# Ledger of designs, part 17: VH-VL binders against ADP-ribosylation factor GTPase-activating protein AGD1 (AGD1)

Target 1, 225 residues: ADP-ribosylation factor GTPase-activating protein AGD1 (AGD1), of Arabidopsis thaliana (Mouse-ear cress) (q9fit8r1to225)
Amino acid sequence: MHFAKLDDSPMFRQQMQSMEESAELLRLRCLRFYKGCRKYTEGLGEGYDADIGFVNALESFGGGHNDPVCVAFGGPVMTKFTIALREIGTYKEVLRSQVEHMLSDRLLQFVNGDVHEVKEARKRFDKATITYDQAREKYLSLRKSTRLDVAATIEEDLHSARTTFEQARFHLVSALSNAESKKRFEFLEAVSGTMDAHLRFFKQGYELLHQMEPFINQVLAYAHQ
Below, E stands for the ipSAE of ESMFold2; O stands for the ipSAE of OpenDDE; V2 stands for 0.75 times the mean of E and O plus 0.25 times the DockQ between their complexes.

## First folded at step 3 (VH-VL)

Design r44 (from r11 with light chain S32R; framework fv_recaticimab; at its last look DockQ between E and O 0.01; V2 from the best seeds 0.00; counts 0 for: pae E 18.1 > 2, placed apart)
Fold by ESMFold2, look of step 4:
Structure r44 (fold): chain C 225 residues (1-225), chain A 122 residues (1-122), chain B 112 residues (1-112)
Amino acid sequence: as target 1 above (225 residues)
Amino acid sequence: QVQLVQSGAEVKKPGASVKVSCKASGYTFTGYYMHWVRQAPGQGLEWMGYINPNSGGTKYHQNFKDRVTMTRDTSISTAYMELSRLRSDDTAVYYCARVPYYYDSSGWFDPWGQGTTVTVSS
Amino acid sequence: DIVMSQSPSSLSASVGDRVTITCKSSQSVLYRSNNKNYLAWYQQKPGKSPKLLIYWASTRESGVPDRFSGSGSGTDFTLTISSLQPEDFATYYCQQYYSTPTFGQGTKLEIK
């Protein structure tokens, strides 16, 4: 929905209220989505920490040169494994950052920025509307006998109130248009980018481990002798 | 142009807390991760953590996780790092540093703040 | 954490000398998806903040003199100063940004 005609009218007021209701409903959905995204990205970060902890434990258990445990684990092949696990951990941190940037941060900006701006613009519009209505009532009450200095003041007040009202109306329309634009385009882009980030993560991990398959088989053969 | 200006030097006793500020200018504060790095006298550089200035989300190095808190105030484009339960070995220069890529948690640092000297003495 | 080891810890040189500083990482900092090495070099003078010299292992930052160059890939990296100037006496650090940032211990370059 867009504002094709900006004249103040009952239909225009209905369109504005409809867009405000849509923005509030979307805010609630975005907040729920943000909470899910936050838990997911926190899980990826914890997963990275766990990956590093696992690798460190493997390295520590293996010990140094001529350690009987190190020899039993096939030393150099185990070193290749720990290096690969560290690289996979790095891919996971990149994924975490990409999801946070593409999705979590955009959702939070909409909730805390764009919808908040709509609410504040509505408050300013309502106040300006009351002031303008009062100035119009005073102007419509003018008589031929009204003193020229009083009439000039009333006319100046009406002009100022009209200007403020139109500015507040424009600001509210602009805030609503911005929120609607994010609803229509930006969230689809964010979800699609998140899908692509996951594809790249799993592809990189598969390619790395696939190259290690011959070395994995060597370790398994050693373990069975 | 792009600048990070930190709060002044602090002298603290063991057990106290210190809060260092880092005011950003010349760029959109909420679009770039802010990191904190410290340098003990005569020592190298030690990474402490980062904050996403838009969301307030943080990641701390394990050595500081129990004692450090990173926050920000987006209305004045300022990041904060608070270190509690100070020890004498926390004596260092503390830097804020920006990753210059939009919404990227990793990268090189440009610019760095001028540094804030924190001295912890018995 | 990825450990960064610099060599030498210090050196003394004369104006006009060619200087090399090495940096070795405990694991590769080459990201295979984009073929970039996540390695930067910094210069730090006493009492000052580190100053970025080189990123992506070999790309010189704007305003850095041509005598500074970076090379290497994977785990082994080198900073070269082709003709040392008086203003180049400082401490130099490498930094990886492949994962949790870590720095080399520094190389102090002193006037002979």
Scores: ipSAE 0.000, ipTM 0.469, lowest interface PAE 18.1, mean pLDDT 84
Fold by ESMFold2-Fast, scan of step 3:
Structure r44 (fold): chain C 225 residues (1-225), chain A 122 residues (1-122), chain B 112 residues (1-112)
Amino acid sequence: as target 1 above (225 residues)
Amino acid sequence: QVQLVQSGAEVKKPGASVKVSCKASGYTFTGYYMHWVRQAPGQGLEWMGYINPNSGGTKYHQNFKDRVTMTRDTSISTAYMELSRLRSDDTAVYYCARVPYYYDSSGWFDPWGQGTTVTVSS
Amino acid sequence: DIVMSQSPSSLSASVGDRVTITCKSSQSVLYRSNNKNYLAWYQQKPGKSPKLLIYWASTRESGVPDRFSGSGSGTDFTLTISSLQPEDFATYYCQQYYSTPTFGQGTKLEIK
């Protein structure tokens, strides 16, 4: 939006429609994105709990490193798989924490701070608009027969209302410009940070399992024979 | 008495320029925006642009932006509209009109000038 | 630009009739900040400049007979003449001032 080009009431009014729609669209999209990310982080937390359950079941089967059944039929293997599964679980928790951090520190803070400031500036502008309109209508109704002291008061009120209106207009434009700048930065950073977190998660998981591939193949060959 | 008085009829050849004047009286000239609207024979009303008499700031419709110049002289409460490179389809009655809503560039128009007939023909 | 469409383009009526003229805008001319409709109605007689009848969609200008009334909000507006008089023969225009001013194409009222 090029607010610097808006130096007259008709263009400002036309742009107010776009600004209102853009502000609400931004709020709704941020809220939808936040809810989606929250559901995703909740899912990752539940997945981590399920992983711990699976690991505990493997340990219960073996009874520990020195259990006769465990020792005779794959105790060292069970221990190695248990350690690897716990490690993968920590990677999932790191991913969950990073996604939550991006929402808490970036997107949610932006919504609660900057969007709220735009809403407050809009309320001030609306009040100033009504006051200025009332003053202008009073001035429009001014008659030649109106007392000089009354006319002077109406003119003073008109000029005061205009100053307040112009200040409120400026503050609204400033708040919108600040919100637009922060929106671009915060949204892109949140999304990019989340994607980087996934890249690191998959890379760490892949590297762990890749290092274990010879061991996995050895165990499969042993079990198949 | 609040009124707008325009200059007299003009007959111009294609390619010429015309400058119409609009003298305001009965109100504070610098407090109200002045607009220009034209009407071709048998046609409707077409907005051309406005001037802020206080600042001299102007806004023109895109159809006229490259040919129209609006000015004012606050010492004689007079607004001017100059249209250059005239074509036969510029034949119209040209009106000046005040926005009676204090310092608002947009609004209803009251009063209107009596109109200036501009005829463009060879 | 906001496009203004009037209907009908012409209308014939008798003295005493109730006449209705419709005006539609291509987008809303209601300004939410002050809850006002930025719409005006004008009367133009042949050879004369337009005369303001109504502003803010429904506010009648001083000196305009009370048989003239305006109504509507947002995109749909109506000018009503409740008891047509001989002097009401004219062309009527709606105008929006929410953005860059635009006019309807006009409705020519002829008395039968």
Scores: ipSAE 0.476, ipTM 0.796, lowest interface PAE 2.6, mean pLDDT 84
Fold by OpenDDE, look of step 4:
Structure r44 (fold): chain C 225 residues (1-225), chain A 122 residues (1-122), chain B 112 residues (1-112)
Amino acid sequence: as target 1 above (225 residues)
Amino acid sequence: QVQLVQSGAEVKKPGASVKVSCKASGYTFTGYYMHWVRQAPGQGLEWMGYINPNSGGTKYHQNFKDRVTMTRDTSISTAYMELSRLRSDDTAVYYCARVPYYYDSSGWFDPWGQGTTVTVSS
Amino acid sequence: DIVMSQSPSSLSASVGDRVTITCKSSQSVLYRSNNKNYLAWYQQKPGKSPKLLIYWASTRESGVPDRFSGSGSGTDFTLTISSLQPEDFATYYCQQYYSTPTFGQGTKLEIK
């Protein structure tokens, strides 16, 4: 891949920059998508409230009573329906929760965690680069006439700076690699999981309402007499 | 002074291996990349690869990847280049060269070793 | 790999002449971050190792006479010898180190 056995070079640094730019673009997309996800989950919550309002209205009308008047216009079936709708409401809440945790939270984690780490690693790398360059210049400026103790100190400083530089470089590469891996696997998993959550929601709702089909047909038949 | 001293001339048969040494002095051996370049008779310069003497990490040109091995002994500030499965077209002068650009694997070469002539003949 | 094209392959000149050798890279060897050209020039005499003349396209190595100068940027570079001396008859090579090192094919400078 992009960093396969690459040492520090202009080409290497260009590749890092390119990956960082890509990560930034993805960050922006994630933020936009996150906003959409939040709106969706809020809508699901509002929808749930509306559903419960409807259920309550229906129960008040006849679904919650067993008096002769309510029985005459299908009260028992309405009761079954309201029970089913309440159950479906619970499925909707589960869906909302799943979207929030499987998708929204992951998007946010990518933005505030993975991409943030890349940015912090870059800062560290830049700082280490400056320090390393300074140490290198001092070392290269040594003369044959330079005192041995002075030369030794400068060499030690160079070694220390190099170590720090290499660590910073490694961390930046690691952060970038991690962000890249998220592109390939994490989001795919999140999206596919969200799809599955939706499928499950509709399947459960269908199965539940399907159990009412005989009663619905019975009431319809009666109404058409 | 910075100096690279290479091993003496070699005569090899096709299919054999050759190992050239390059002893560094006058600078911190582990602080600079060591490159190897060869030159066939009457031809130009061909880059073969490099070694990081500090880590032992290497990178080889694709043309030599399966036949070349670069190593180092830090205790004696010496780099080694071994080329296996020698062919007649491997006849060349082989040079070690230091890269003064301290933290970059790629750079200009200074100084060069005096060169090692390797002759491959049946 | 970056291909280095050197011109001419050979030339004849006399002592005192101004000599120009050109080198073209297949892609730019200018690094934008530091605004440096990753190009070097070498001199090689028969039976001897190459000797560094110029690095960063225009920086003369210590001990190299002032008559040697490097110029150019990006993809086009030039080595100039302002007044040719007897000891300057040799083969000259350009080399990029922007990526994996590659050399020009060389220019042989002969006495006319």
Scores: ipSAE 0.024, ipTM 0.543, lowest interface PAE 5.8, mean pLDDT 89
ESMFold2 (binder alone), look of step 4: mean pLDDT 94; pTM 0.952

Design r47 (from r11 with heavy chain Y102W W108Y P111Y; framework fv_recaticimab)
Fold by ESMFold2-Fast, scan of step 3:
Order: sequence, then structure tokens, then C-alpha cells
Structure r47 (fold): chain C 225 residues (1-225), chain A 122 residues (1-122), chain B 112 residues (1-112)
Amino acid sequence: as target 1 above (225 residues)
Amino acid sequence: QVQLVQSGAEVKKPGASVKVSCKASGYTFTGYYMHWVRQAPGQGLEWMGYINPNSGGTKYHQNFKDRVTMTRDTSISTAYMELSRLRSDDTAVYYCARVPYWYDSSGYFDYWGQGTTVTVSS
Amino acid sequence: DIVMSQSPSSLSASVGDRVTITCKSSQSVLYSSNNKNYLAWYQQKPGKSPKLLIYWASTRESGVPDRFSGSGSGTDFTLTISSLQPEDFATYYCQQYYSTPTFGQGTKLEIK
């Protein structure tokens, strides 16, 4: 036939198109999230650069040897503050690296990876559909005059082709569902791992600054008199 | 009768974008995948990608994925292919083509548009 | 991608001649489960779009003259024109659809 056969069931046609749409939509959403993660890690990197700038400015204030004012402003305490701030900056860089690895690199693999199982299942389904269509056409062309043994063979072929078609359809739906579940699980794991990385970052930062508390209090008490 | 009618020839400068249209008639537009294929002067045929006109879902060849966008408007049975950041080697005839089975995203092409010549020159 | 190689790149022939064009794929386009070859042939005349001639390696598209025939399986395919007519002078392309579509480089058939 020159013109393509349309499916007898509009619902079945819509189901196949809906499954294709869902798979592509999931890929696009993963790509969008990947881009968001890249922007976030860029922001963390810029924050680290800003931290270094702040530390350098603070060091310049406390670093004069022949300046009584610099000495009077608590050079030793300022040195301890700059060391602590530089260390916090290092923690921020570690966080950036961890977030990049957990979210950006893993999500890029989800976006760029071919779903082999889905491709193979679709190919099997397409081939089974062609076979079923051919068997169906042959069955529909049966005449009253067709020999009983020939008619029986055609009916058997139709049942066989239909069974193969239904199995291939089930495998395609299963492959699509498995692909979605895998991405969902790995996405949740990556997000949870990222939250753990933030928890560790804030804990380390807190512990370091908590150790500075006596020096902060000493400077603050002097400033308040 | 099935017909795919494309928009007219375009002349663009390097760095510009071009948007080619393909209006379908004589069949159910949303029932069949629409593919885009191009042909540079004296060269063979090169597959670019496809769109599912019912869902709007697309798939692009790796060579074009960062520069091509395929869309459709079901109210007027028209598919579009937009190629951005044009280079001189994008000079080609661009074709839309239909795959005969509604569920087959990749197949043989039974109907082709007449082609749209896109010339990219300074 | 599956690479398609056509030979010859050009051919000169006379009306009434038997013409053969060959196409080779870098991997098999035969699907064992349905015994079908995912290969098509197109004819393209100067200034016109390609026209489907053959699909499934050997099935003629409706309206295509019976002098056109396709044969072959797996990786080696042939398009044959049994008695060349004046309107057959054109460029011919093979295409696989076993995976992402790819085309041969074309065979230009010219008047001798």
C-alpha cells in the first residue's frame, strides 16, 4: 500500500506517542537541572574568589612592621582570622567539587546516554507490528472458496503474530518504565548526596569558627570597653 | 492527495538564523512523524532530525543538536525547522519528509517536500 | 552510524541497457526476527526532491515501473533497471533505516 496504515485505535496511537513524549520530556528536564547545577557550582567558585579577595584585604590591614597602628589593631588575632577564613574558602572549594561530581557530572551522563534497552524494545515492537499487520491482511483476504487447511494455517499465523506483537508491546512499556525509574532513583540519590555535602561543609565551617570564638570575644570586649 | 509544501528560498549572512516551514495536506498531520533532510550542492543527503507532530517531541542528529529547533503548529498542519548560527557550509536544499507508519520514528520516506534552498554568504 | 557506500559514483548508459547500482552497509541491516532488510532506494532528478522507488530492499513503491527491482541481503544490495528509459537518467541513493537514517553518496546515471 502506498499510503501508510493508520492504527484502528486512536487511544493506542496516543499511548505510543505519549510514551515517546514522556521519555523526551524527562531528558529535557534533566538537561535543565544540569544547567542549573552548573550555574550553582559557578556561583560557588565565584564565592571562593571573593573569599580570597576579602582575606587578602584583611591581611594587608594587619601586616605592617613599622606601623604602630597595625600592631595595635591586633596583628596576631588578625593573622588567626585570615588563616581561618582561608581555610573556610578551601571548604567551599571542596563543596563545589563535590556538588559538581554528584549533580553535574552524573546528570550529564543521564542526558547524553543512549537508552539501549528502549531502542532495542522499540525495534522489536516495530517489527512485530509489521508482521501482525501482514498476517491480519492475509486473514481479512480469506474467501469462501479458500481451502479449510489453508484457512486454518492463516488463522494460526494471525494468532501467533498477535501474541508476538503483544509481547513486544509489553517489553517496550516495561523498558520505558524501567528507564524512568532508574533516572528517578539516581536523581534522588544525587540530590540527597548533595545535601549531605552541604551538611558536612557547614559543620566544618561551624567547628572552625567556634574555635575562633575566644578571639572574637576578646576583640569584641575590647571594642565595647 | 498527500502534499508537503515548503517555504521559499532564503539568503542569509553567516551567524544569522533561518526558519523553514513545511505545510502538510491530504492526510492526518498528527498521525505521522516528520523528518528533515538536507543536501549541500553536489553532495548527498544528510539526516537532521525529526518531530512527532502530535506531541511536539523531537530528536536531532548530533551534528545539529546545538543549533537546530524543530516545532509544529497543528492548527495549520505546518512543521518548522530553525537552524541558528549559520555557516557557509550550511548552504543546502532543506527537505521535510514523511515516514509512512505513525509509530515509526525512523524509517523510509514516502513523501518529500519540494525543498527550500538556503544560501549562506557574505 | 551505519555507513553506506555506493558504487559506481557515476555511470554512462544508453536507452535499452540493463543498469546495476550497488550499495554496501558497514553492518548488517537484516533483522533476523522478521527476515526483513531495512533498506530503501530513491531516485532524484536535477532540481527535484528524492522519490521513493524501493523499500524493504525489494518491494516496489506503488506507481514505480516494474523495470526497477531491488535485491540483496545483509550488507550487499543492488538496484537494477532492466531496460533503461530516457526518464531514468537521474541520481540514485540507497538509505538504511535499521538505525538512525543514513544515505549512500549517490550514483549519477548519465546518457552515453
Scores: ipSAE 0.000, ipTM 0.391, lowest interface PAE 20.6, mean pLDDT 79

Design r48 (from r12 with heavy chain G31D, light chain S32R; framework fv_recaticimab)
Fold by ESMFold2-Fast, scan of step 3:
Structure r48 (fold): chain C 225 residues (1-225), chain A 120 residues (1-120), chain B 112 residues (1-112)
Amino acid sequence: as target 1 above (225 residues)
Amino acid sequence: QVQLVQSGAEVKKPGASVKVSCKASGYTFTDYYMHWVRQAPGQGLEWMGYINPNSGGTKYHQNFKDRVTMTRDTSISTAYMELSRLRSDDTAVYYCARDRGYSYGYFDYWGQGTTVTVSS
Amino acid sequence: DIVMSQSPSSLSASVGDRVTITCKSSQSVLYRSNNKNYLAWYQQKPGKSPKLLIYWASTRESGVPDRFSGSGSGTDFTLTISSLQPEDFATYYCQQYYSTPTFGQGTKLEIK
């Protein structure tokens, strides 16, 4: 969308409506996406609760650490598994928090955001449009019987209203363009940050489990004998 | 009184160019946009574009954007519309029309029309 | 472009008749900022230039007889001639100016 002219043309009105329609569609899509993010973070929270339940059950089963399996490998192996599972749960909670704050909270801000500059520019544009239209109607209604001093005032008012209208239009267009560019940047940053959070989560999880691989293999080898 | 007087009828061969003039009188030429509208025989009205006589700025309908040029000469209060690479389906009456205001988009005064016939 | 559709394409009537011509736009031509409908009506007689009759959907141009009236809002508009006169036999066009100007296909009003 390019805005090369400051005059009120038929083309400007169509472009303005298109921009407003695009903004509303974007708002609705962001709201729908926000709801999806909220469900995902709630699922991560429930997953954390399930993980804690599993760990507690495992600790209860191995509480004495003197059953044949624990005795053969020593209580420390079962303890290592329990500690690792709790640590993985902590990683999930960090991921949940990061998704909530980096993506969900930013999207909520955009959906409910106060775009004061755009609102004020729109009010000024609306006023200027009405004033210019009224001044033009007065000018077009001038008759031969109209006093010269009154006619001169009406003509001056028309030129003043036109200038004000042109400036208000330019300001509104600039405000809308700037707002759209900022939203695109923030959205991409939020999504990218969320993907980075997942990368860190899987990396930490992998590193923890990789470190435990010898103990996992030891237990598996024992079980298969 | 406001008058828009256009140049006379033209007969052109396909591939040629035509330049139609529109001389304004009875008002301040630079205060009102000038539009061009054409009408093929027995058909409706088709908007082609406009020129701001003050700045010389123009806007053309996409159907004509690659073939039309609108200009003006403020010293003689005259607007011009040149259409190039003429085809038989460009045969029409071409009108200049004054925008009611700075750029309202409706037309209070029209020229008498210039018939352009494109035939071999 | 906003597409303008007129009905009927042609109409036969007698002097003294009430005539109604309808115009429909493919999208609203009501501009919310000033609450005006960007619609005009023109009359064109054979061999003559179009003549502005009505603008802003319902405002009659100076010098146009009061038998001509416009009504409607948004996408549906009507031009009414309350008591047809001999000089009213012509083709009538609606035009939107909300965006790039577009005209209806015209309604030819013919004598019965």
Scores: ipSAE 0.013, ipTM 0.526, lowest interface PAE 8.8, mean pLDDT 81

Design s20 (framework fv_siltartoxatug)
Fold by ESMFold2-Fast, scan of step 3:
Structure s20 (fold): chain C 225 residues (1-225), chain A 119 residues (1-119), chain B 107 residues (1-107)
Amino acid sequence: as target 1 above (225 residues)
Amino acid sequence: QVQLQESGAGLVKPSETLSLTCGVAGGSFSNYYLSWIRQPPGKGLEWIGEIYHSGSTSYNPSLKSRVTISVDTSKSQFSLKLSSVTAADTAVYYCARDRGYSYGYFDYWGQGTLVTVSS
Amino acid sequence: DIQMTQSPSILSASVGDRVTITCRASQSIRSWLAWYQQKPGKAPTLVIYKASSLESGVPSRFSGTESGTEFTLTISSLQPDDFATYYCQQYNSYPLTFGQGTKLEIK
């Protein structure tokens, strides 16, 4: 009786269903976020390509000694601006790469990753379930004519199989719980790392342009003449 | 086919200005960047700077205070001037052509000219 | 500046060998990497551009691969004409920078 109630436990079924629902919700949310990250990195890549085009076009107005247009339109100034803008473009590409490989790739692993520990725990649980079922069948097959030593052995085997089943069930539940917690922690780390990458991107860009501020102001003053 | 040829003095005294010219033949030089690249004996390559036929230049920050690159489109020539030279500027100097606008890699190179900085 | 680091500095090999030269960028350069071959006393010649694109006229035994900031140049069946110094060069950012070179010499 006790072993039949263990198999039919409402708490076991409720726990497994809750964990499956939680895992699926996390998977769907990660997939949705992955799609958003892909679109964001595509936009960053297009922006970088546009930046290079802009810089190359601006460079045509650079410090021309024999080009009247370049001389008239402040050629040496254009050269300084293009160097700075190319450097900022490099920072954008680093940001794109970090979002793509650090966040997007990790989100895809969260969606599709079968954790080794969970796979092993499920295999052990499946094997323990089969063994327990076989022991139960042998126990249920016991007849009044069965030898006492054989009956005692079958009872001990059943007790052992039940203990192994209970242990395997506990380990599977624990492995699933730990895997989901680890995924959530790694997800938060990936997102936080991505925000740190944005901070570094803006800081580097700001610092580069801030160093140029006296030059920018000189050019603006000249243009206002 | 495009061919590039460096020319200029092979010996320059310390503190003087190194001056080289690159002649471009066999193709259009319009809408192409030309670079100067140097290689000290037994060492690797170092990019010096580039110029566009319009006269637009970009220089390696490590050399920009001493470098001037200029164009003469009527002669299909580009020139390098490097001021205040020292023994560390002894190198083979190459001119090289960027394949086109916005590329940044070099499909044609001159044969190189050795410039020795010595008294 | 983006630092380009090549390994090994010297590689000894025999005709017929498969050889691989590695180049690592200090930061992302996308696929904006070229490989050059330089024979003693000669100017460098372009072998690979955009990390994996084979330059016209270069033998098909040459190939390039990329993985993040790591790039490789592979020669699948080394020929006598291939013994030279090889340089990688990034063109993602100014200043343009080269690796220190890998000398491929006869074992």
Scores: ipSAE 0.000, ipTM 0.381, lowest interface PAE 22.9, mean pLDDT 80

Design s21 (from s20 with heavy chain E50Y Y52W, light chain S28G S31N W32Y K50A; framework fv_siltartoxatug)
Fold by ESMFold2-Fast, scan of step 3:
Formats: C-alpha cells, structure tokens, sequence
Structure s21 (fold): chain C 225 residues (1-225), chain A 119 residues (1-119), chain B 107 residues (1-107)
C-alpha cells in the first residue's frame, strides 16, 4: 500500500492498519496453499512406491531365465518393459523432489517473518516512532511561561525527531515494497518452474513409451496370433 | 491540564440509538486522536473507535456497522452514536486521549458514564 | 484480532511484596504494549507504555519487561495504593485490544 502524506496522521494510521491486514491475509493464504502442496508431494511419493511394486510383480511373473512364458516371446522384450517402467517411476520421484524444493520450500519461506532489511527498517521505525511521540508530547505541552531557551531546545528536538521518523518511515516503506516485489517474482518463478517440471515429466514419459510402441505391438500381435 | 468529560442519556431502549458526547478542555483537542472505549459491568475494556479533529475516523470491526463518531471543533467536543442497541451494549463508556502519532495508548481518560440498555 | 491473555486473574499479596503480572499476546506486537491501573469506580490510568517506559508521575517501583510475546508488569515493593485491577493493551494492530485484567488484592 501507498502511504498518504506523513503530516496527515489519520491517513498514515489507516495505511499502517491496512498494510498489517494485507500481510496477515497473504500469510494465511500461503499457509493453506503450502498444505495443499505437501499433500500433492505425498501423493507423488505414493505413486513412486506403487510403480516399484508393479515392476516387482512383473519381474516375479517372469520367473527368471528358465520361465517358459518369458522364453516363448523373448526375454529382451520383457526386460525392456521392466526397464521402462522403472524409469517412469524414477521420473515421478524427480518430479516430487522438484515440486517439494521449488514450491513447498518457498511457500514456507513466505509464511516466515520479514527478511533482514525489513526487520532492521522496522526496528529503526519503532525507535523513531517512540522518540517522535515523546518529542511531540513535549512540544504540544509548551506553555507561554516556558523559558525561551528551553522552548527552543524542545522545538529543535521535535524537528530532529520528526526528520528521523520521516526517514525511517520512507526506508520501511521502500524495504517492504522491495520485499513484496521479490516475493511475488519468486512465487511466480516457482509456480512456472513447477509447470515446466510437469511438462518435462510428461514429455519424457511420452517419449519413452512412444519408443516402446513397436515392442508393445509385438506382444499384442503374439497374444492375438 | 487536559480534562475529558462524557455526557448523554444513561438509559436507552433496545433497538434505539445510544448517543454520547465528550467535552475536551485544557487544550490539545486538535493535536491528538480521541477515542471511545467501553467496559461492561465486571468485564474488560473494548476499544470502539477514534477520531481526529478533521473528522477522520476508524472503528472496531466488531462494531463498525453500528458506530458513528463525529467531531465539533467549535465546541471542542466529539460524539459517539451506536445504533440498534441491545442489553449487550450496557457498559461504562469512556472517552480517552490517544497519545501516539502512529498508534494509540491512552494517557487521559474521562470519568466514564454508565449507559444501561433496558426497556 | 490480537488476543491478550493475562495471568493470574486474581493475585493476593501483602504490602512490601514483590509482585509480577504477566500478559501474553497471541502474535508478535514488538514493544507496542501499555499497562493501566484501574481502581473500583474509576477510569483506568496509564502506568507503562512501549512495554518498559514509565509514565510521568508513576512511582519508580513499577517496571515493565518484554520477552517475545510475553510481557510483565512488576511492582518491586507493594504499597497500599497499588491494590487495583491491572490491564495490558496492545497497540501494534487494529483493533486495539486489552487483556482480561488482573485483580491485585490484599492477602
């Protein structure tokens, strides 16, 4: 959000409230999305386990080199099928690892607190706010009877405190804006990278199975004839 | 010295509008946020909302649909209106001065006025 | 909303005792916490602001500390005038919220 003029304190106060509400809403949405990503990666892991189980069952059916069925239609074809299925399982595990690293880890980072620069800017802002509030209270409590030298000091302190406060506010807003832009870029990059990972997964799987098509047809022809 | 004093009807019928005014004396009216805070008998404090001399306000979301705070700078006073009241709105209502520039904590309080919602 | 939880709800103590009242925020509020003292039939009065800053006119026996989301109000040597209900208030986020109160009573 954009802050109004600093001298318009009602607008500044409302902007601070709005910024806090927006940050909390974003945190909750990222946490919910993170939980969904965790479920997806768990499903991919289960899929890999199922693939290994299927391949093991297929190898068991072959019964080794002396199996009549394996010998009858050629051990090389059966071996190729087994190798291809194990490779597909490996592709699923690679996809799971990529989704976990590229998406889930980044979402967890988004749920965590501010980066170092923002933390330092907030610390400076908090200190400057207290100092400005104290100087402002002294200034607004000045009486006509106050000594001229004391009044001059209080006025100078207020000017100094306000300058420091304004600088701290500007730096905090800048740090927040930069952090938001960086997180948005990283989020979009992570999601896009995840989509690319799926594209590569399906493409590799398709290419492997397409290459196997002649062998699949041989087995089907043998079974029919 | 800053003095805040609440005034208004102490009895309001259910479904009607509660109306209170806070007079501010001793200066500082135009330089500080001014808030309304309530306390049901035997319970804790609840912030209602604030106002600046320009008329800019912010309300507690739990009360926002029913609350209006307004200011009369010529009389150095600000007022609270709470519509559609029920027994749950029975409380001591305080006006208070908000010291902070960015956020509020309260250095001067009115004496408080009990408003009872009863038929 | 940020929930402020005070403990204990009632604290019995004797004059001269060191007493500590605790306030916990449901989320980080930095040092944006104030403590108020309220006597029966009267408005609250500010004791501590910014977690540890003593309000003008408040006796030096009062002090505040912060540790993460936990805040304490300590009275180093309890005086008769200190028996009251104490409230903490966060001002980090809107709406402004108060604790439920701690009643400090004579043992």
Amino acid sequence: as target 1 above (225 residues)
Amino acid sequence: QVQLQESGAGLVKPSETLSLTCGVAGGSFSNYYLSWIRQPPGKGLEWIGYIWHSGSTSYNPSLKSRVTISVDTSKSQFSLKLSSVTAADTAVYYCARDRGYSYGYFDYWGQGTLVTVSS
Amino acid sequence: DIQMTQSPSILSASVGDRVTITCRASQGIRNYLAWYQQKPGKAPTLVIYAASSLESGVPSRFSGTESGTEFTLTISSLQPDDFATYYCQQYNSYPLTFGQGTKLEIK
Scores: ipSAE 0.014, ipTM 0.558, lowest interface PAE 7.6, mean pLDDT 82

